VH-VL binders against b9luv3. Designs and how they scored, part 8

Target 1, 134 residues: b9luv3
Amino acid sequence: MVSLGLVVARFNDSVTEPMAEAAREAATDRDAVIVDEVSVPGAYDSPLAADRLARRDDVDAVAVVGAIVTGDTDHDHVIASATADKLTQVSLDRDTPVTFGVSGPGMSGAEARERIDKGADAAEAAIDLADELD

## First folded at step 19 (VH-VL)

Design a2
Fold by ESMFold2, fold request of step 22:
Formats: sequence, structure tokens, C-alpha cells
Structure a2 (fold): chain C 134 residues (1-134), chain A 122 residues (1-122), chain B 112 residues (1-112)
Amino acid sequence: as target 1 above (134 residues)
Amino acid sequence: QVQLVQSGAEVKKPGASVKVSCKGSGYTFTKYWMHWVRQAPGQRLEWIGEIYPGDSNTYYNQKFKGRVTLTVDISASTAYMELSSLRSEDTAVYYCARGKWTYRTGDYMDVWGQGTLVTVSS
Amino acid sequence: DVVMTQSPLSLPVTPGEPASISCRSSQSLLWHRGKTYLSWYLQKPGQSPQLLIYGISNTFSGVPDRFSGSGSGTDFTLKISRVEAEDVGVYYCMQSTHYPYTFGQGTKVEIK
């Protein structure tokens, strides 16, 4: 069974709490266990929490869920890219899968549900990588 | 224990605006969606939109095309629905309703206010 | 917008007997990862709506166990195993899979 760490950003919790729920459901459906869940203020704060979880011998993979605020689409992309880069670095440094489920701003009403599904995607990807890479 | 209490009935002229309040109690106001739904006489229920007090995320039924504004006052645990440029067809009972969106079950409205009759008459 | 169509629109009932209300959507309510968001409400005469069923088949707390929901795709059903006098009112289905959320036209249940 895969032991998963989960990092949840609190900012924009109407989105990130459902993303975390989706991640937990995905883990349950795969018979994985979330051994620890860490709450952080925003997605930009997630790399340190992911590093702490990825260092643990009892954590096989880490999933991170968060939302990137919109106010200026160029700045939102910069923040998302910086966060993803640092999470990738944690993954390589710790030889541990770290996935990032991020929801951006500006989705249409017809597409709003996809924002939430990215939480499940992140958990499934983390579990798949842990299974495949041993 | 959980209650939603709405402001009283209003009579308005065409072209005016109305602002209906909905005070929540008995629960964590910032952790639940607040929906607005209306019902014209003898008609089905019609969803207007929703707001999440915790982060102010708001989604609207596009039928209202910018005539509706949903807001919250967290310190008063109160949600507001303002409808502008009123028409006679806006005559309806307006409800607030609480919901907690869950990934498993989606949005649904588990506690409803008593309703506010808005009559638009020349 | 997703159109929700209920049948029958009027349902005279005899207390103690079962009743069934159908709700059909104009497009599939099946969303990503098998999620379907459909709920049922009862509006008793002179009252606000009240939640009965959410997520197709989950009975809301305090709702009598004689109410049950089922369905998938475009076809959904509310069943009342033994109708009681307090069950009169208008029943609505609502989909929340697609924005905007939409309600059925209602089924008026009355004692015959």
C-alpha cells in the first residue's frame, strides 16, 4: 500500500478544501493511506511542507493541492511556475514523488469542476509514481 | 440550531433595486456556501447564484447578466443579494440557502431561509 | 442550461401506498470521475423548500427512511415507500453538475 503525505494550501479554501477532499477520496479508492496532512497559508508556502514530508521514511509520495490567485495573469503564471519548480526540486532532492494539483483563476462556470479534480489527479499521480518507481 | 433569517418583504417600482439580507447563525459562516434561489408565483425554483464567505468566491446564473450582486459581511454573519433594474417579472419570493460543496456529493442546499417576497409593481 | 423534466406533474396519492417521481435531464449529469450531483427537495404548502436527498441517493439527516433516491445518467427517481399525510407538497429535483444549477418543474403530491 502507498503511504501519502498531503499538503493543503488554505488560501482560496472554497477551492482548496474540495481539492483536498478529492485527493483523499482518490487515495482511499487506491487503498493508499494519507499518513500526514499539513496545512499551509498559500501554495507558495508548500515547498517547505512538502520537503518535511518527503524526508520521512514512512512517506512514499507527497501530493500538494493549492490555488493560485488571479489579479494579473502574468504574475499568477510566475507564482505557479516558481512553486512548481521548487516542488520538482524537492522531489529530486528527496528521491520521492511530489505532485502539484493547482487550480488557477478565471475558469468558466462550465469548467469550474475541473479545478477540483486536479486534487484527485495529484494524489493519483503521486500514487502511480510511487508504485512505478519503487 | 442552524438558522437563516431574511429581511422583510419589499415593494418596488420598475427600474429600482432591492437588497435582501440573510443572517446565518449556529454554524461557521465562512465554511459554507450561501445560495440565492427565487420562486415566482406558481413557478419552479430558479437558482440565482452562490457566494463563499470565507474567500468571497462568487458564481452567478448568467440569466441575470450583471443585474445581481452577492456580498457578505463576515462580522455580522450576513449575506446580501442585490438585484437592480427591477422588472415586473422579478416579482418572486427570494430565498437564501446554505450549502457545503463536497467532492462526493456536490452542491446542495441543506438549510433555507424563510423567504423574502419582492413585489415589483408600477 | 440543463433542462430538468419531472413526471408526473400532479400525483394524487393514497396514504400507505408507494409513490414514485421521475426526473430526467436534457443532458447527462455524469461528470468527471463518475460524479453526479443531483438532489431532491420538498416544499410543503406555505413553507420554504427542505432537502430530502443529495448525491442521488443519500438521505439527509432527519428525513424519514421511507424516502429514497436512485438513478444515473439522465434518469433519476425519488421513491416514497409508504406515503403519509405529511408528505404532501411539491417535490423538486435539482442538478448541480453543470452551471447554472437548474430545478425540475415540480411534482405536486396531494391526498386523493
Scores: ipSAE 0.564, ipTM 0.851, lowest interface PAE 1.6, mean pLDDT 89
Fold by ESMFold2, fold request of step 22:
Parts: structure tokens; C-alpha cells; sequence
Structure a2 (fold): chain C 134 residues (1-134), chain A 122 residues (1-122), chain B 112 residues (1-112)
């Protein structure tokens, strides 16, 4: 059965905590278990936490949820891209699926909440990859 | 034990501003949305907006954007709604309500304040 | 904005009779992964609104089981299996699937 690690960014927890809830529901619906959750300050802090989880022999995949919602700033896009690149590298280095559910970049604060379901998508993708590659 | 207590009735003249307070108790103030809803005499309920004290995220009904400001004072567990440039059609009872959003059930307003009548008249 | 339309707007009832209130949305309230966010409130005379039903069909704590909710898509219903005198007031549906949140115009339930 798939064992997940979950990384949750605290920045904008009005969005990220509901995203984590969606991820937990998706895991339960798929008969997967979340064996550890790690809280980090922001999405850009998640690669180290994901790496620590992916190193564990009791973790089959990692899902990361976070929000980048400071408007349409180019800085938000850079942060999101850098985070995705490093999470992909963790996945390759650890031979472990690592998925990234993010609200943003470029979204206004008013739009970010509509993407809460991306937390569920990240968990499902991690589970799908663990099953297919295992 | 969860309770929302609002400030008292206000009588204002057109062009003034009003600031209504809503003090929450019996729960973790920073972990729930605070909504504001008004009801003009004989009219339906109208959602004004919401604020999350934990991260200050704030969403407004566009009808009120520019005239309404939602704020919180975390140390006092109190939310505020300020409405500026008052008109006679702003006469209404203004409610605060706690929002309990979950992914499964969405946002719904489980605890309401007693309401604050704001009367705008010349 | 999503327009919520209630029917009937006035509902006189004899105690002991069932009551049914419909609520229609101007667009689907179906959200991602089958979620629909629709709630019902009762505003008794001279009081603040109080929550009855959330998530279409979940009865809020302390609400009698004679209240039930159902529906999907654009059509939702609140039923009272046996109306009691304390049930008089104005009933509102509210959708929270789409911003801004919107209420129906209300259904006034009163004793005949």
C-alpha cells in the first residue's frame, strides 16, 4: 500500500491548510497512508523537507503543497520555477515520486482559493507514480 | 462557548464612515474565516466579504470593493468592518459570522454575531 | 454573480404538515472532484440567521432531524418532515462554490 510523505508550506495557510486537507482526503480515498507531515515556512523551503522524506525507506512518494499568491510579480514566477526544478531533482536523486501542488504563481489572492483541489491532485499523482514505477 | 459579540447600533449621516467591531471568543481566532453579511430592511442577506486573521487574506464582494475595509486585531480577537461614503441605501443590519471552511463541505457560517443596525439618514 | 432563486417565497403551513423549499442556482454549483458547497439558514423573527444544513445534506449540531437537505448541480431542496411552531421564520440557501457567495431571496414560513 502506498506510504506518502506530505510537505505543507505555512505561507498563506488559509489556502495551504485546505490544500493539505484535500491531499489527506485523496490519500484516504486511495487507501494510501500519510506517514509523516512536515511543515515549512514557504513553498521555496520545501525541497529540503521533500528530500528528507524521500530518503526514508518507509516513504514511497512525497506530495508538496504550497501557495505563491503575491500577485502577478515576476518574482513569484521565479520562486515557483526554482522550487519545481529542485523538487524534480529530489525525485530523480531519490528515485522517489515527488509532486508539487501549488496555488499560484501569478494568481491574485482572490483566485488562490479556487485551486485548493490541487492538493488532492498532488497526492493522487504521487500515488499513481508510486504504483506505476514500483 | 463559541461567541461573536458586535458593537452597538450606529446612526450616521450620508458621506460618513462606520466601523463595526466583532469580538470572537471560545475558539482559536486565527484559524477561522470571519465573514461580514448585511441585510437591508425587508431584503435578502448580502455577503460583503471575508478575512482570515491567521494570514490576513481578505476577499471582497466586488460590489463593495473600494468602500469596505476588513481588518482584524489578533491580540483582541476582534474583527472590524469599515464602510465609507455612506448612503441611505447602506441602512442595514450588519452581521459578522465565523466561516468554517473544509475541503469536504466548503465554507458555511456556523456562528453569527447579534447584528449591528447602521442607520444612514439626513 | 451566481443568482440563487428560491421557491416558494411565502409558505403558510399548519403545524404537523411537511414543508419543502427549493433553491435553484443560475449556474452549476459542482466544484472540483464532485464537491458542491450549499448551505441553508433559518432566520427566526427578530434573530440572527442560524445554520441548519451545510454541504447540501449535513445537519448542523443541535438542528432537529426533521430537517433534511438534498440536491445537485443547480437544484437543491430543504425539507421539514413535520413543521413545528418554532420553525417559523425566513429560510435562505447560500452557495459558496463561487465567489462572491450569494443567498437566495428567502422563503418565509409561517403558521396558517
Amino acid sequence: as target 1 above (134 residues)
Amino acid sequence: QVQLVQSGAEVKKPGASVKVSCKGSGYTFTKYWMHWVRQAPGQRLEWIGEIYPGDSNTYYNQKFKGRVTLTVDISASTAYMELSSLRSEDTAVYYCARGKWTYRTGDYMDVWGQGTLVTVSS
Amino acid sequence: DVVMTQSPLSLPVTPGEPASISCRSSQSLLWHRGKTYLSWYLQKPGQSPQLLIYGISNTFSGVPDRFSGSGSGTDFTLKISRVEAEDVGVYYCMQSTHYPYTFGQGTKVEIK
Scores: ipSAE 0.549, ipTM 0.839, lowest interface PAE 1.6, mean pLDDT 90
Fold by OpenDDE, look of step 19:
Structure a2 (fold): chain C 134 residues (1-134), chain A 122 residues (1-122), chain B 112 residues (1-112)
Amino acid sequence: as target 1 above (134 residues)
Amino acid sequence: QVQLVQSGAEVKKPGASVKVSCKGSGYTFTKYWMHWVRQAPGQRLEWIGEIYPGDSNTYYNQKFKGRVTLTVDISASTAYMELSSLRSEDTAVYYCARGKWTYRTGDYMDVWGQGTLVTVSS
Amino acid sequence: DVVMTQSPLSLPVTPGEPASISCRSSQSLLWHRGKTYLSWYLQKPGQSPQLLIYGISNTFSGVPDRFSGSGSGTDFTLKISRVEAEDVGVYYCMQSTHYPYTFGQGTKVEIK
């Protein structure tokens, strides 16, 4: 049985809460267990939480869920790039799968709604990696 | 007790605008969607749009072609629906309704306001 | 837009007897990973609509267990095992899988 850590970015919680729910459901469907769930203010804040989870011996993989919706500036791209880069770094440094279930950038609220399943995808990817790389 | 209280009846001329308010109480205003639904005399319920006060995420029925604006005042736990360029066909009872959206169940409206009659006539 | 079609539109019922209302969507309400979003509402005379069923088959809190919902894809049903006088009103189905959300025409349940 794969043990997952789940990081949920709260920003845009009308979208990220259902995403997290989807991730939890996916984990259950795959007979995995979420041993811990950490809520962070936004996607940008997820790397630290992911790193802490990845350090744990009882965590086989980490799924990160969030939504980056386009604003009036390129801020969403900056956040997405920084987040993706650092989550990848965490995965490599900790030799623990960290999956990117953060939707965006360049995405409207409506588009975010259609991508709720990205949360489930992230959980499944985390499980698959944990199994494959074990 | 969860309750939604709407503003009073409105009478408007064609071309005017109307702004209906909906005050929520008994729950965390920022954690539920607020839907707006109207019902013309003898007609089915018609979904207007929804807004999530927690992040201001908003979805509109495109039928209204930009005539509708949904807003919220978090400090007052109040949602607003403004409908501009009013037509006689806009005559209806307008409802606000608290909504919950989950991955498992989808969107549903579990608490409704008492309704606000908006009459558009020349 | 998704068109929701209810049948019948008028349903006279004898108290104590069962009632069944059908709701059909013009397209599948199936969303991602098998999710399907359909709810039922009752509007009693002179009142605001009230939630009966959500997520196809979940009975809302405070709703009598004589109400039940079922269905999948494009066909959904609301059942009342034994109709009571207080059940009089117009019943609406609503899909929330596709924007914009849409309601059925309504089914008027009356006592014979």
Scores: ipSAE 0.884, ipTM 0.947, lowest interface PAE 0.5, mean pLDDT 96
Fold by ESMFold2, fold request of step 22:
Structure a2 (fold): chain C 134 residues (1-134), chain A 122 residues (1-122), chain B 112 residues (1-112)
Amino acid sequence: as target 1 above (134 residues)
Amino acid sequence: QVQLVQSGAEVKKPGASVKVSCKGSGYTFTKYWMHWVRQAPGQRLEWIGEIYPGDSNTYYNQKFKGRVTLTVDISASTAYMELSSLRSEDTAVYYCARGKWTYRTGDYMDVWGQGTLVTVSS
Amino acid sequence: DVVMTQSPLSLPVTPGEPASISCRSSQSLLWHRGKTYLSWYLQKPGQSPQLLIYGISNTFSGVPDRFSGSGSGTDFTLKISRVEAEDVGVYYCMQSTHYPYTFGQGTKVEIK
């Protein structure tokens, strides 16, 4: 049984809240438990929250869901790359799977909504990694 | 308790614009999609588009793209639909409707406004 | 655009009898991970539409239990186990799996 931490970014909540719902459904379908959820303003703010969850002994993996759609394609790519880089570093520093389900970068709002399923993917990947690496 | 109240009927000439308002009450306005749907006399319902007041995400039926603009005034809990370059086939009842998209069930419209008749005639 | 085709378009019924309305989509309504987004509405004479069924088969709060929905893929059905006089009106299916959202033509249910 995997114990999962979930980080949800509030920015673009018309997208991120459904992504979080998808992640929670995926966890339930895999008999995993979400032991804590942390809400952060935006995806760029997620590495600290992920670090706090990954430090916990009762957290086997962390899934992060967020949307990166500001309308400035170059800025969105910088934000996405910086966030992914820092989340990867948290994962390595804590020896804990940290996955990033992101809608964007470079996507329109309509495209971002159609990728809500990436929240489920992030939860599943976190669970799979926890099982495989432990 | 949840209520959507629309602005009154309008008579417009071809080529004009119309702006219909929809005031929401009894719920958190920023946490639900606002849809716009029209029904020409004797015709089926036709989805125009939706806007999420919380983040301004907006999706339009491409049939109306370029002629319709959806906006919100969060402080007044009011959504607006503006339709430009009106023609006689735009004569219809225009509805606003509330929806909360969920991953499990998708989008559905659980509360509807009373409708606003827009008549386009010379 | 996804075309939704309802059958029958006119459905005269005797109160107490069952009724069934078919809704067929021009393409699959299957979305990611098996999700399908199909809802049913009733527009009573002179009124705004009202929600009956969402997510294919979930009965909306306050809707009588005589209404039920089923289906998958391209074929969906609304059933009324025992039609009552207050059930008259035009029934619409709507898909929200694909943009733009589209409605069926409507099925007018009336007392015969």
Scores: ipSAE 0.592, ipTM 0.860, lowest interface PAE 1.7, mean pLDDT 90
Fold by OpenDDE, fold request of step 22:
Structure a2 (fold): chain C 134 residues (1-134), chain A 122 residues (1-122), chain B 112 residues (1-112)
Amino acid sequence: as target 1 above (134 residues)
Amino acid sequence: QVQLVQSGAEVKKPGASVKVSCKGSGYTFTKYWMHWVRQAPGQRLEWIGEIYPGDSNTYYNQKFKGRVTLTVDISASTAYMELSSLRSEDTAVYYCARGKWTYRTGDYMDVWGQGTLVTVSS
Amino acid sequence: DVVMTQSPLSLPVTPGEPASISCRSSQSLLWHRGKTYLSWYLQKPGQSPQLLIYGISNTFSGVPDRFSGSGSGTDFTLKISRVEAEDVGVYYCMQSTHYPYTFGQGTKVEIK
């Protein structure tokens, strides 16, 4: 049985909460267990939480869910790029799968809503990697 | 007890605007969607839009996109629906309704306001 | 927009008898990973609508177990196992899979 850590970025919680729910459901469907769930203010804050989870012996993989919705500036792209880069770094440094279930950038609220399944995808990817790389 | 209390009946002329309020109590205002639904006399319910006070995410029925504005005052636990350029066909009872949205069940409206009659007549 | 079609539009029922209301969508309400969002409401005379069923088949708290919902895809059904006088009113189905959310025409249930 794969043990997952789940990181949930709370920003845009009308979208990220359902994403987290989708991730939890996916984990259950795959007979995985979420051993810990950490909420962070936004996607940018997720790498630290992911790193903490990835250091744990009882965590096989980490799924990160969040939503980056486009604003008036390119700030969403900066956040998305930084987040993706550092989550990858965490995965490599900790030799633990860390999957990227953060929607955006360049997405409206409606588009983010449509992509709630990305949370489930992230969980499944985490489980698959844990199984394959074990 | 969860309650939604709406503002009183309105009588408007065509072309005017109306702003209906909906005050929530007995629950965490920022954790539920607020839907607006109207019902013209003898007609079916018609969804206007929804707003999530927690992050101000808002979705509109495109039928009303040019005329409806949904807002919230978190400090007052109050949601507002403003409808501009009123027409006679806008005459209806307007409801606010608390919505719960889950990935499993979707969106449903579990608590409704008492309704606000808006009459548009020349 | 998704058109929700209810049948029948009028349903006279004798107290104690069962009732069944159909709700059909103009397109599939199937969303991602099998999710399908349909709810049922009752509007009693002179009152605001009230929730009966959510998520196709979940009975809302306080709603008698006489009420049940079922269906998938484009066809949904609300059943009342034993109609009571207090069940009089107009029943609406609502889809929330696609924006904008849309309601059926309503089914008026009345006592014969």
Scores: ipSAE 0.870, ipTM 0.944, lowest interface PAE 0.5, mean pLDDT 96

Design a2
Fold by OpenDDE, fold request of step 22:
Structure a2 (fold): chain C 134 residues (1-134), chain A 122 residues (1-122), chain B 112 residues (1-112)
Amino acid sequence: as target 1 above (134 residues)
Amino acid sequence: QVQLVQSGAEVKKPGASVKVSCKGSGYTFTKYWMHWVRQAPGQRLEWIGEIYPGDSNTYYNQKFKGRVTLTVDISASTAYMELSSLRSEDTAVYYCARGKWTYRTGDYMDVWGQGTLVTVSS
Amino acid sequence: DVVMTQSPLSLPVTPGEPASISCRSSQSLLWHRGKTYLSWYLQKPGQSPQLLIYGISNTFSGVPDRFSGSGSGTDFTLKISRVEAEDVGVYYCMQSTHYPYTFGQGTKVEIK
């Protein structure tokens, strides 16, 4: 049985809460267990939480869910890039799968709604990696 | 108990605007969607749009072609629906309704306001 | 837009007898991973609509268990096992899989 850590970026709660729900459901469907769930204000804040979870011996993989919706500036791209880079770094440094279930950038609210299933994808990817890299 | 109380009936002329209010009580205003639905006399219910007060995420029925604006005042736990460029066909009872959206169940409206009659006549 | 078609549009029922209302969508309401979003509402005479069923088959709190919902894909059904006088009104199905959300025409249930 795969043990998952789940990080949920709360920004855009109307989208990220269903994403988290999708991740939880996917974990259950795959007979995995979420041993801990950490909420953070936004996607940018997820690397620290992911790192802490990845350090734990009882965590096989970490799934990170969030939604970055387009604004008037390139801020969404900055956040997405920084988040992706650091989550990758966490995965490598900790030798623990960390999956990127953060939707965006360049995404409208409607597009975010359609991509809620990305939370489930992230959980499944985390489980698959845990199995494959074990 | 959860309640939605809407503003009173409105009579407007064609081309004018109307703003209907909906005050929520008995629940955390920022954690539920607020839907707006209207019903013309003898017609089916028609979805106008929804807004999530927690992050102001908003979705509109494109049928209204930008004539509708949904807003919220969190401090007052009040949602607003403004409809501009009113037409006679906009005559209807307008409802606000609290919505819950989950991945499992989708969006549903579990508590409704009493309705606001908006009459558009020359 | 998704067109929701209810049948029948008028349903006279004798108290104590069962009732069944059909709701068909013009396109599949299937979303990701089998999710399908449909709810049922009752609008009693002179009142606001009220929720009966959500998520196809979940009975809302406070709603009598004589109400039940079922279906999948494009075909959905609301059943009342034993109609009571208080069940008189117009019933609406609503899909929330696709924007914009859309309602059926309504089914008027009345006592014979």
Scores: ipSAE 0.881, ipTM 0.947, lowest interface PAE 0.5, mean pLDDT 96

